# VH-VL binders against q8is19r433to663: the designs that were tried, part 46

Target 1, 231 residues: q8is19r433to663
Amino acid sequence: GSNIIAQQITIIDNEMLMAIPPSQFLHKSFSKESKSPQFHDMVSKFNEWARWTSSEILSKEKLVERVVTLSFFIDLAKSCVELGNYNAANAIVGGLNHSSISRLKLTWERLSTKVTQDYDRLLSLFDLSMNYKNYRDEIKSTKAKIIPYLGLFPKDLIAIEEGNDNFTNNNLINTEKFRLLYQTIKKIQSYQQPLFTFKTSEPIKQYLKNISNGLSEEKDFHSISHKLEPR
Below, E stands for the ipSAE of ESMFold2; O stands for the ipSAE of OpenDDE; V2 stands for 0.75 times the mean of E and O plus 0.25 times the DockQ between their complexes.

## First folded at step 23 (VH-VL; framework fv_cixutumumab)

Design k84 (at its last look DockQ between E and O 0.88; V2 from the best seeds 0.80)
Fold by ESMFold2, look of step 23:
Structure k84 (fold): chain C 231 residues (1-231), chain A 118 residues (1-118), chain B 108 residues (1-108)
Amino acid sequence: as target 1 above (231 residues)
Amino acid sequence: EVQLVQSGAEVKKPGSSVKVSCKASGYKFSHYAISWVRQAPGQGLEWMGGINPIFGTANYAQKFQGRVTITADKSTSTAYMELSSLRSEDTAVYYCARDYRYFYMDVWGKGTTVTVSS
Amino acid sequence: SSELTQDPAVSVALGQTVRITCQGDSLESYYATWYQQKPGQAPILVIYGQNNRPSGIPDRFSGSSSGNTASLTITGAQAEDEADYYCNSRDSRGNHVVFGGGTKLTVL
């Protein structure tokens, strides 16, 4: 079921999170893969989770199978949130919100009320309004282990770097800028903790690590989507 | 300080129902499940079910499916457990516990004694 | 089976080492959690994950697992360690919480 798959996704994501040295978040190192290879591994897997979501739904030619698959991925994102894996949950929501998926009116109309409500809550959680306010409020002030949405840290770090000069008007070091950078790095490090919950299922983990094999490419999503539901 | 405060003792007749409350404080309520565990006199611990508050998802042990209802109110940080069709065998102490995603229970309420007598 | 099996009783001489075991198929997929309970009191968490102690639990308590078996070890047993001990984990499908039947530890 979706719980078991969410557990193994969370193992994979946490391994990548644990592997990122803090230095890869400094001096815009994340903008170049050669300077931030572990960071980019996790970003690449995030994009893979999203593509997997869209591709699997689009691969179901029969409406009934497509509804079941859509329901599964909504429950998978929900399970990821319940495990504290906001990174994978946001990736899956991104795949569900892709224009080629969101247009599948016949498929979306057949979801149960409960699944529809769960999806609406997921959309609200990851809504980008007010700089991801709902997401930031949700993860704030918790002692629970989480895997955060990784993509917000570059945005935050760029904002600090570009919103603050390195020196004051008197040519003194701008200590507020460096305090803000320090706070962000310490926050990232606070998420880099082991899991103490469940063990690896090697068959499922290997399937998930090789998930990109045979996925449709995004360039093809629109044409597949139109063939499935032409209106 | 993390605390779970349970409602007081209940004396019930067979066939009736009981609803026990568990008010949580000192932590982010949505990030932990609340589990309900009962213990009959002289007996072991028995998991009844729980709830994950972030989506309101209840999870019930097979034995209690159909007799137990577990809910949560995020605005008051309170979980509830209602057990129906009470029998004398339901006489027990009922604990709520903060459950880390159904893997371990690190904070327990003091328990609520429910006595079912003819 | 989704059940967790514990011996119902074990004893140890003061200052000696004791091992309480928990067996079940689900322990290949999930860690066992251990609770201590004294009469009239709520249980307290002693060990979670493989061998993690919450704050306030003495280092004489440790956990281990191999295959379908998990163990709680108490080295240098003290009088206050006399209690019931429960293991806890997920069932084989991973959906429900299960407890072992409990082990009564007698010191001396």
Scores: ipSAE 0.663, ipTM 0.851, lowest interface PAE 1.8, mean pLDDT 91
Fold by OpenDDE, look of step 23:
Structure k84 (fold): chain C 231 residues (1-231), chain A 118 residues (1-118), chain B 108 residues (1-108)
Amino acid sequence: as target 1 above (231 residues)
Amino acid sequence: EVQLVQSGAEVKKPGSSVKVSCKASGYKFSHYAISWVRQAPGQGLEWMGGINPIFGTANYAQKFQGRVTITADKSTSTAYMELSSLRSEDTAVYYCARDYRYFYMDVWGKGTTVTVSS
Amino acid sequence: SSELTQDPAVSVALGQTVRITCQGDSLESYYATWYQQKPGQAPILVIYGQNNRPSGIPDRFSGSSSGNTASLTITGAQAEDEADYYCNSRDSRGNHVVFGGGTKLTVL
């Protein structure tokens, strides 16, 4: 089921999150892979989750199997959210929203009403409008352990870095700028906590760590999609 | 302060239905699940099911499948548990609990006594 | 369906150490949660995860796990510790929540 997979995905993501030194968020270090290898590892995994989602759906030649697979990944994204793993959830949603997947009209039309509604809720949660307002509101003031969508931190940090001078007009250190940076990094650190709920399933974890094996490349997605459901 | 306030005691006839409410306060309702746990007189704790308010996803114990319905209203921060086709063995104290993703229940209601008798 | 098994009753002398054990296949995949319940009261969370105590729970309470077992240990039992103790976890598939049968602890 999707729950077990979501749990092990969450373990993997959380290990990666915890492995990122706070220094990689300073001085725009995240902009350079050589200066932020752990950060980029997690970004790569994010992209891998998305590619995995699209690739698996596109690998199903039979419509019925494709529908089942599509439903599974919608449910998986939902399960990730319910576990507080917004990062993986958003990655999966990204895979679902890929143009090669969204064009599969026959597949989407066969989804149950419930699954479709769940997908709509996921889209709403990760809506880009107003700088991810719905997502930000959802995680605001939470005291629960979560894995946040990592992609927003660089954006927020850059906004602070570029939106504020290091020095004031009086040639003093801009303490407000550094306070904002500190608060943002402190928030990131607050998410870097271990999980105390479920245990590692080594076979599943290893499978998911090597999920890229056998996946189609993104460059082939549209070709495959058109073959599955020609227009 | 985090608290769960449950509806009052119920006396029901066999074959009827009961709906118990649980109003949550002191935290963001959508961030935690609500579990329902009952305890018959002199017996142990029995999980009935739960709901994640964020998507409204409800899960039920197999024993109660088809007979229990758990819902949540985010606008009122209230969870509901409806049990149908009541039997004498359904006589118990029914608890709602704030459930951290079904891993631990850190806040409990005071319980609702449901008595099923002819 | 997965089940959790625990001894129905145990006793401990005042000031001594007692261990309550829970066993079940689901404990291979999930940490046990422990609840204390006194007569006429709702259960109280005492241990969760590997060895986490909620605020207000005395440090004489501790948790441990090994294989398909989990244990609640009370080091230096007090009179007020006399109660029923329940272990809890998810089932092996992670879809349901399961309680043990409960252990009645008597402090002598």
Scores: ipSAE 0.882, ipTM 0.934, lowest interface PAE 0.6, mean pLDDT 95
ESMFold2 (binder alone), look of step 23: mean pLDDT 93; pTM 0.950

Design k85 (at its last fold request DockQ between E and O 0.86; V2 from the best seeds 0.83)
Fold by OpenDDE, fold request of step 24:
Structure k85 (fold): chain C 231 residues (1-231), chain A 118 residues (1-118), chain B 108 residues (1-108)
Amino acid sequence: as target 1 above (231 residues)
Amino acid sequence: EVQLVQSGAEVKKPGSSVKVSCKASGYKFSHYAISWVRQAPGQGLEWMGGIQPFFGTANYAQKFQGRVTITADKSTSTAYMELSSLRSEDTAVYYCARDYRYFYMDVWGKGTTVTVSS
Amino acid sequence: SSELTQDPAVSVALGQTVRITCQGDSLESYYATWYQQKPGQAPILVIYGENNRPSGIPDRFSGSSSGNTASLTITGAQAEDEADYYCNSRDSRGNHVVFGGGTKLTVL
């Protein structure tokens, strides 16, 4: 089921998150792979989750199977959210709302009302409007262990670094800038903690770690999609 | 600061239904599940089911499937457990608990005594 | 569905160490959670995850696991530790939550 898969995805994502030194968030280190390899590893895995989502759906030639698979990944994203893994959830949602997937009207129309509603809630949660306001509001003030959407941290840090001078007009250190940077990094660190919930399923974990094997490339997604459901 | 406040004791006739409420406060309601656990007199703890409030996803123990309904109101941070077709064996203390992803229950309500008698 | 089993009763002398064990297939996949319950009270979480104690739980309580078993250990049992102890976890399928039958701990 999607729940078990979501658990192992969460283990993988959390291990990767914990492996990122806070220093990789300093001085825009995340902008260069050589200076932030662990950060980029997690970004790559994020993209892999998205690609996996789209590829699996597109691999189903039969409509019924495709609908089941689409439903599965919606449930998977849902399960990730329920586990507090917003990173993987957003990746899966990205795969689901890829143009090659969203155009599959016959497939989407066969989803149950409940699944469709769940997807709509996922879209709302990860809506880009107002700089991910819904997501930010959702994770705000939580004391629960979560895996945040990693992509927002670089954006936020860049905004702080580029939006503020290091020194004030009086040639004093801009303490507010550094306070903001510090608070952001501290927040990241607060998420870097063990799960203490479920154990590793080695077979599933290894499968998921090597999920890119056999997946279609993104460049082929639209071609495959059109073959499945022509215009 | 985190607490769960349950509704008061209930006395019910066999065949009737009971609905127990659990109001949560002091934490992000949508980030924890609410589990319902009952305990008959002199017996152990029995998980009935739970709900994740964000999506409203409810899970039920097989024993209670079809007879129990668990809901949550995010606007009031309140969870509900309704048990129908009550029997004498349903006489128990019913607890709600804050359940972290269904892995551990770290905050419990004080329990609601439900007595089923003719 | 999977089940968790534990001894119905154990005893320990004051100041001594006691181990309460829980067994079940689900423990291969999930950490056991331990609860303490005294008469007329709601259960209290005492151990979660591998070996984590919530705030307010004495350090004499510890958790361990091996294979399909998990154990709660009280090192230096106190009179107030007399209670029922329950283990729980998700079932093997990961869809439900299950409790052990409970262990009555008597402190002598």
Scores: ipSAE 0.912, ipTM 0.946, lowest interface PAE 0.6, mean pLDDT 96
Fold by ESMFold2, fold request of step 24:
Structure k85 (fold): chain C 231 residues (1-231), chain A 118 residues (1-118), chain B 108 residues (1-108)
Amino acid sequence: as target 1 above (231 residues)
Amino acid sequence: EVQLVQSGAEVKKPGSSVKVSCKASGYKFSHYAISWVRQAPGQGLEWMGGIQPFFGTANYAQKFQGRVTITADKSTSTAYMELSSLRSEDTAVYYCARDYRYFYMDVWGKGTTVTVSS
Amino acid sequence: SSELTQDPAVSVALGQTVRITCQGDSLESYYATWYQQKPGQAPILVIYGENNRPSGIPDRFSGSSSGNTASLTITGAQAEDEADYYCNSRDSRGNHVVFGGGTKLTVL
């Protein structure tokens, strides 16, 4: 079921989050894999969650199987949000929003009302409008453990570094810039907490760690999509 | 500080329904489930169901499926539990609890006594 | 009604150590959570996530697990520890919350 799979995805994502040292967010280190290997491991897995989502839906030739699979991944993203795993939830939503998936009209129209409403809520949560305002408001000021969408931290850190000089007009150190950087890194560290909820299932975890084996490449998605639902 | 404030005691006749409210404060309402747990006199704790407010997803114990409706109003941070077709066996104290994603209940309401008698 | 099994009663002498057990297949996948309930009061959380104590719970309370069995241990039992103790976890499918039947702890 989607709840059990979401739990194991969350273990995997949290292990990667816990492994990122703060130095990988300093000096734009995240821009180079050699300087930020753990950060890039988590980004790579994010992309694998997204590609897995798209590839599984496209692998279903029969409409009824494709609808079941689409519904499953919407429920999976929902379960991830309900576990506080916004990183995996956003990855799955990204896979659902891929142009080759969103065009599958016959498949989307067969979703239940409940699943459609859940998907609309997920889209709203991860909407980029107003600098991800809905997402930022949702995770703000919570004591609950979350795994945040990792991709926003480089954006925030770049904005701080490029929007603030290292020195003021008086050639003094710009302490406000470095306070902003420190606050962002402290925020990242506040998310690096263990889980106290569910235990590892080694068979499921190993399957999920190796999820990319045998998946279709993104370059093939458009062709497969048009074969499934021609214009 | 986190608080859950429940509605007052109710006396009901068999066959009627009851709706108990649970007003939450002091935390991010959408990040925790609200669970409903009942305890009949001299008996143990029994989970009835709960709700995760972000999606409005209710989750019902099999025993209560079809008789319990659990809802949440995010604008007022209030959860509701409605139990229908009441019988004398439903006489119990009904607790709401802040439930960390259905893994543990760290804050409990004081309970609402529901008495079902003719 | 048998998803989580607890002994109905346990006794301990004042100052001694007692273990309350909870057994169920779902404990292989989910941590047991422990609640204390005194007469006329709502339950309170005493242990979650294997061995975490909420603020205000004394150090004498600890948790452990092995396989499908979880234990709540009280070292140096005090008179105020006399209460009902419930374990809690998920059901076998992992979808619903379930409680054990409760254990009445008597401190002699």
Scores: ipSAE 0.734, ipTM 0.878, lowest interface PAE 1.4, mean pLDDT 91
ESMFold2, look of step 23: ipSAE 0.704; ipTM 0.868
ESMFold2 (binder alone), look of step 23: mean pLDDT 93; pTM 0.953
OpenDDE, look of step 23: ipSAE 0.897; ipTM 0.935
ESMFold2, fold request of step 24: ipSAE 0.718, 0.733; ipTM 0.868, 0.874
ESMFold2 (binder alone), fold request of step 24: mean pLDDT 93, 93, 93; pTM 0.952, 0.952, 0.951
OpenDDE, fold request of step 24: ipSAE 0.911, 0.910; ipTM 0.945, 0.945

Design k86 (at its last look DockQ between E and O 0.87; V2 from the best seeds 0.80)
Fold by ESMFold2, look of step 23:
Structure k86 (fold): chain C 231 residues (1-231), chain A 118 residues (1-118), chain B 108 residues (1-108)
Amino acid sequence: as target 1 above (231 residues)
Amino acid sequence: EVQLVQSGAEVKKPGSSVKVSCKASGYKFSHYAISWVRQAPGQGLEWMGGINPYFGTANYAQKFQGRVTITADKSTSTAYMELSSLRSEDTAVYYCARDYRYFYMDVWGKGTTVTVSS
Amino acid sequence: SSELTQDPAVSVALGQTVRITCQGDSLESYYATWYQQKPGQAPILVIYGENNRPSGIPDRFSGSSSGNTASLTITGAQAEDEADYYCNSRDSRGNHVVFGGGTKLTVL
């Protein structure tokens, strides 16, 4: 079931989140893999969650199997949100919203009303509008453990760095800029907490760690999609 | 401070229904489930079901499937449990609890006593 | 029958150590949670995860697990520890919440 898979995805994502030292967010270190290897491991896995989603749906030549697989990944993203894993949920939604998947009209129309409503809510949650306003509103002021969408923090840190001078008009250190940077780093650290809920299933975890083996490459998705549903 | 405030005691006839409310405050309502747990006199704790408020998805113990309805109103941060076709053995204290994603219940309401008698 | 099994009663001498156990197959996949309940009161969470105490729970309460068994340990038992103790976890399929039958702790 999708809840068991979501639990193991969450273990994997949390291990990667816990492993990122704060130095990898300093001085735009996240722009260079050699300066931010743990950060890049988590970003790479995010991309793998997304590719896995798209590739699995596209691998199903039979319409019935494709509908089942699409439904599974929507429920998986839902389960990730319910576990507080917004990082994996956003990755899976990205894979579902990929142009090669969203165009599969025969597949999408076969979804139940409930699954369709769940997907619409997931799309709304991760909508880019107003600097991810829906997502930011959802996660702020919570004491629940979450795994945030990691990719948003580089955007915030770059905006602070480039929107504020290091020195004031009087050549004094701009303490407000460094306060904002520090507060963002502290926020990231506040998410770096253990899970106290479920235990590792080693077979499932190993499968999920190695899912990129054999996945179709994103450059091929469009061609495969048109063969499955020409129009 | 996290609080769960339940509706008051109820006396009901067999065959009727009861609806108990649970108003949550002091936390982000969408980030925790609300579970309903009952306890008959002299008996242990029995999970009836719960709801994930973000998606509005209810989860029911098999024993109560078909008789219990659990809902949530996100605008008022209130969960509801309705138990139908009441029998004398449904006489119990009904608790709501903030449930961390169905893994542990860290805040409990004071309970609502429901008495089913003719 | 319950998916989580507890002994109905356990006794401990004042100041001594006691273990209350909870047995179930789902405990290989999910942590046990422990609640204390005194007469006429709602339960109170005392242990979650492997061995985490909420604020306000004395450090004489601890948790552990091995295989399909979880234990709540009270060291230096005090008179106010006399209560019913329930373990809680997921069922064997991982879909539903389950409680053990409860253990009445008597402090002598």
Scores: ipSAE 0.681, ipTM 0.858, lowest interface PAE 1.7, mean pLDDT 91
Fold by OpenDDE, look of step 23:
Structure k86 (fold): chain C 231 residues (1-231), chain A 118 residues (1-118), chain B 108 residues (1-108)
Amino acid sequence: as target 1 above (231 residues)
Amino acid sequence: EVQLVQSGAEVKKPGSSVKVSCKASGYKFSHYAISWVRQAPGQGLEWMGGINPYFGTANYAQKFQGRVTITADKSTSTAYMELSSLRSEDTAVYYCARDYRYFYMDVWGKGTTVTVSS
Amino acid sequence: SSELTQDPAVSVALGQTVRITCQGDSLESYYATWYQQKPGQAPILVIYGENNRPSGIPDRFSGSSSGNTASLTITGAQAEDEADYYCNSRDSRGNHVVFGGGTKLTVL
């Protein structure tokens, strides 16, 4: 089921999150792969989850199987959210929202009402409006272990870096700027904690770590999609 | 302070239904699941099911599948457990608990005694 | 199977160490959770995630695991530790929650 997969995805994501040194969030280091390899590893994995989602759905030639697969990944995203893995959840949602997938009208129309509602909730959660307000509100003040959507941290840090001068008009250090940076990095560090819930399934974990094997490339997604459901 | 307040004791006839409420406070209701656990007199703890309030997804123990319904109202931070087709064996103390993703229950209600008798 | 098994009863002398063990296939995939229950009271979480203690739980309580087993250890048992102890975990499929049958601990 999706729960077991979500758990192992979460283990993988959490290991990657924990491996990112705080220094990679300083001085816009995350903007360069050479200065932030662990950060970019996690970004790469994020993209891989998304590609995996789209590729798997597009690999199903039969409509019934495609619907089942689509439902599975919606459930998987839901399970990730329930485990506090917002990063993977958003990646999966990204894969589901890919134009090659969203155009599959016959497939989407066959989803159950419940699954459709779950998907709508996921879309709402990761809505970009007002700078991901719904997502930010959802994770605000949580004391539970989560894996946050990593993509927002660079944005937030850049906003602080570029929105504030290093020095004040009196040529003093802008302590407020550095306080904001510190608080943001501390928040990231607070998420870098081990999991104390489920254990590693080595076979599943290894499978997921090497998930790129056998996946279609994004450049082929639309072609495949049109073949599946011509329009 | 995190707390769960349950509804009062119930006395029911066989074949009837009971609905127990659990009002949560002191934390963001949608961040944790609510599990329902019962305990018959002199017996051990038995998990009945749980719900994640964010999606409203409920999971049930196989033993109670089709006979129990668990719901959550986010607006009132209240979870409900309804058990139908009651029998004498359903006589027990029913607990709600704050469940961290169904891995551990760190806060418990005081329990609701449900007595099923003819 | 998702079943968890415990010894129904164990005893320990005051100040001594006792180990309560839980066994089940699900414990290979999930950490055990331990609850203490005294008569007429709701259960209290004492150990979770291998060896984590909630605030307010004495450090004489500890958890460990090996294979398909998990153990709760009380090092230096006190009179107030006399209670029923339940282990808990998810099932192997991760869909359900299961409890052990409970262990009655007597402090002598």
Scores: ipSAE 0.874, ipTM 0.928, lowest interface PAE 0.7, mean pLDDT 95
ESMFold2 (binder alone), look of step 23: mean pLDDT 93; pTM 0.951

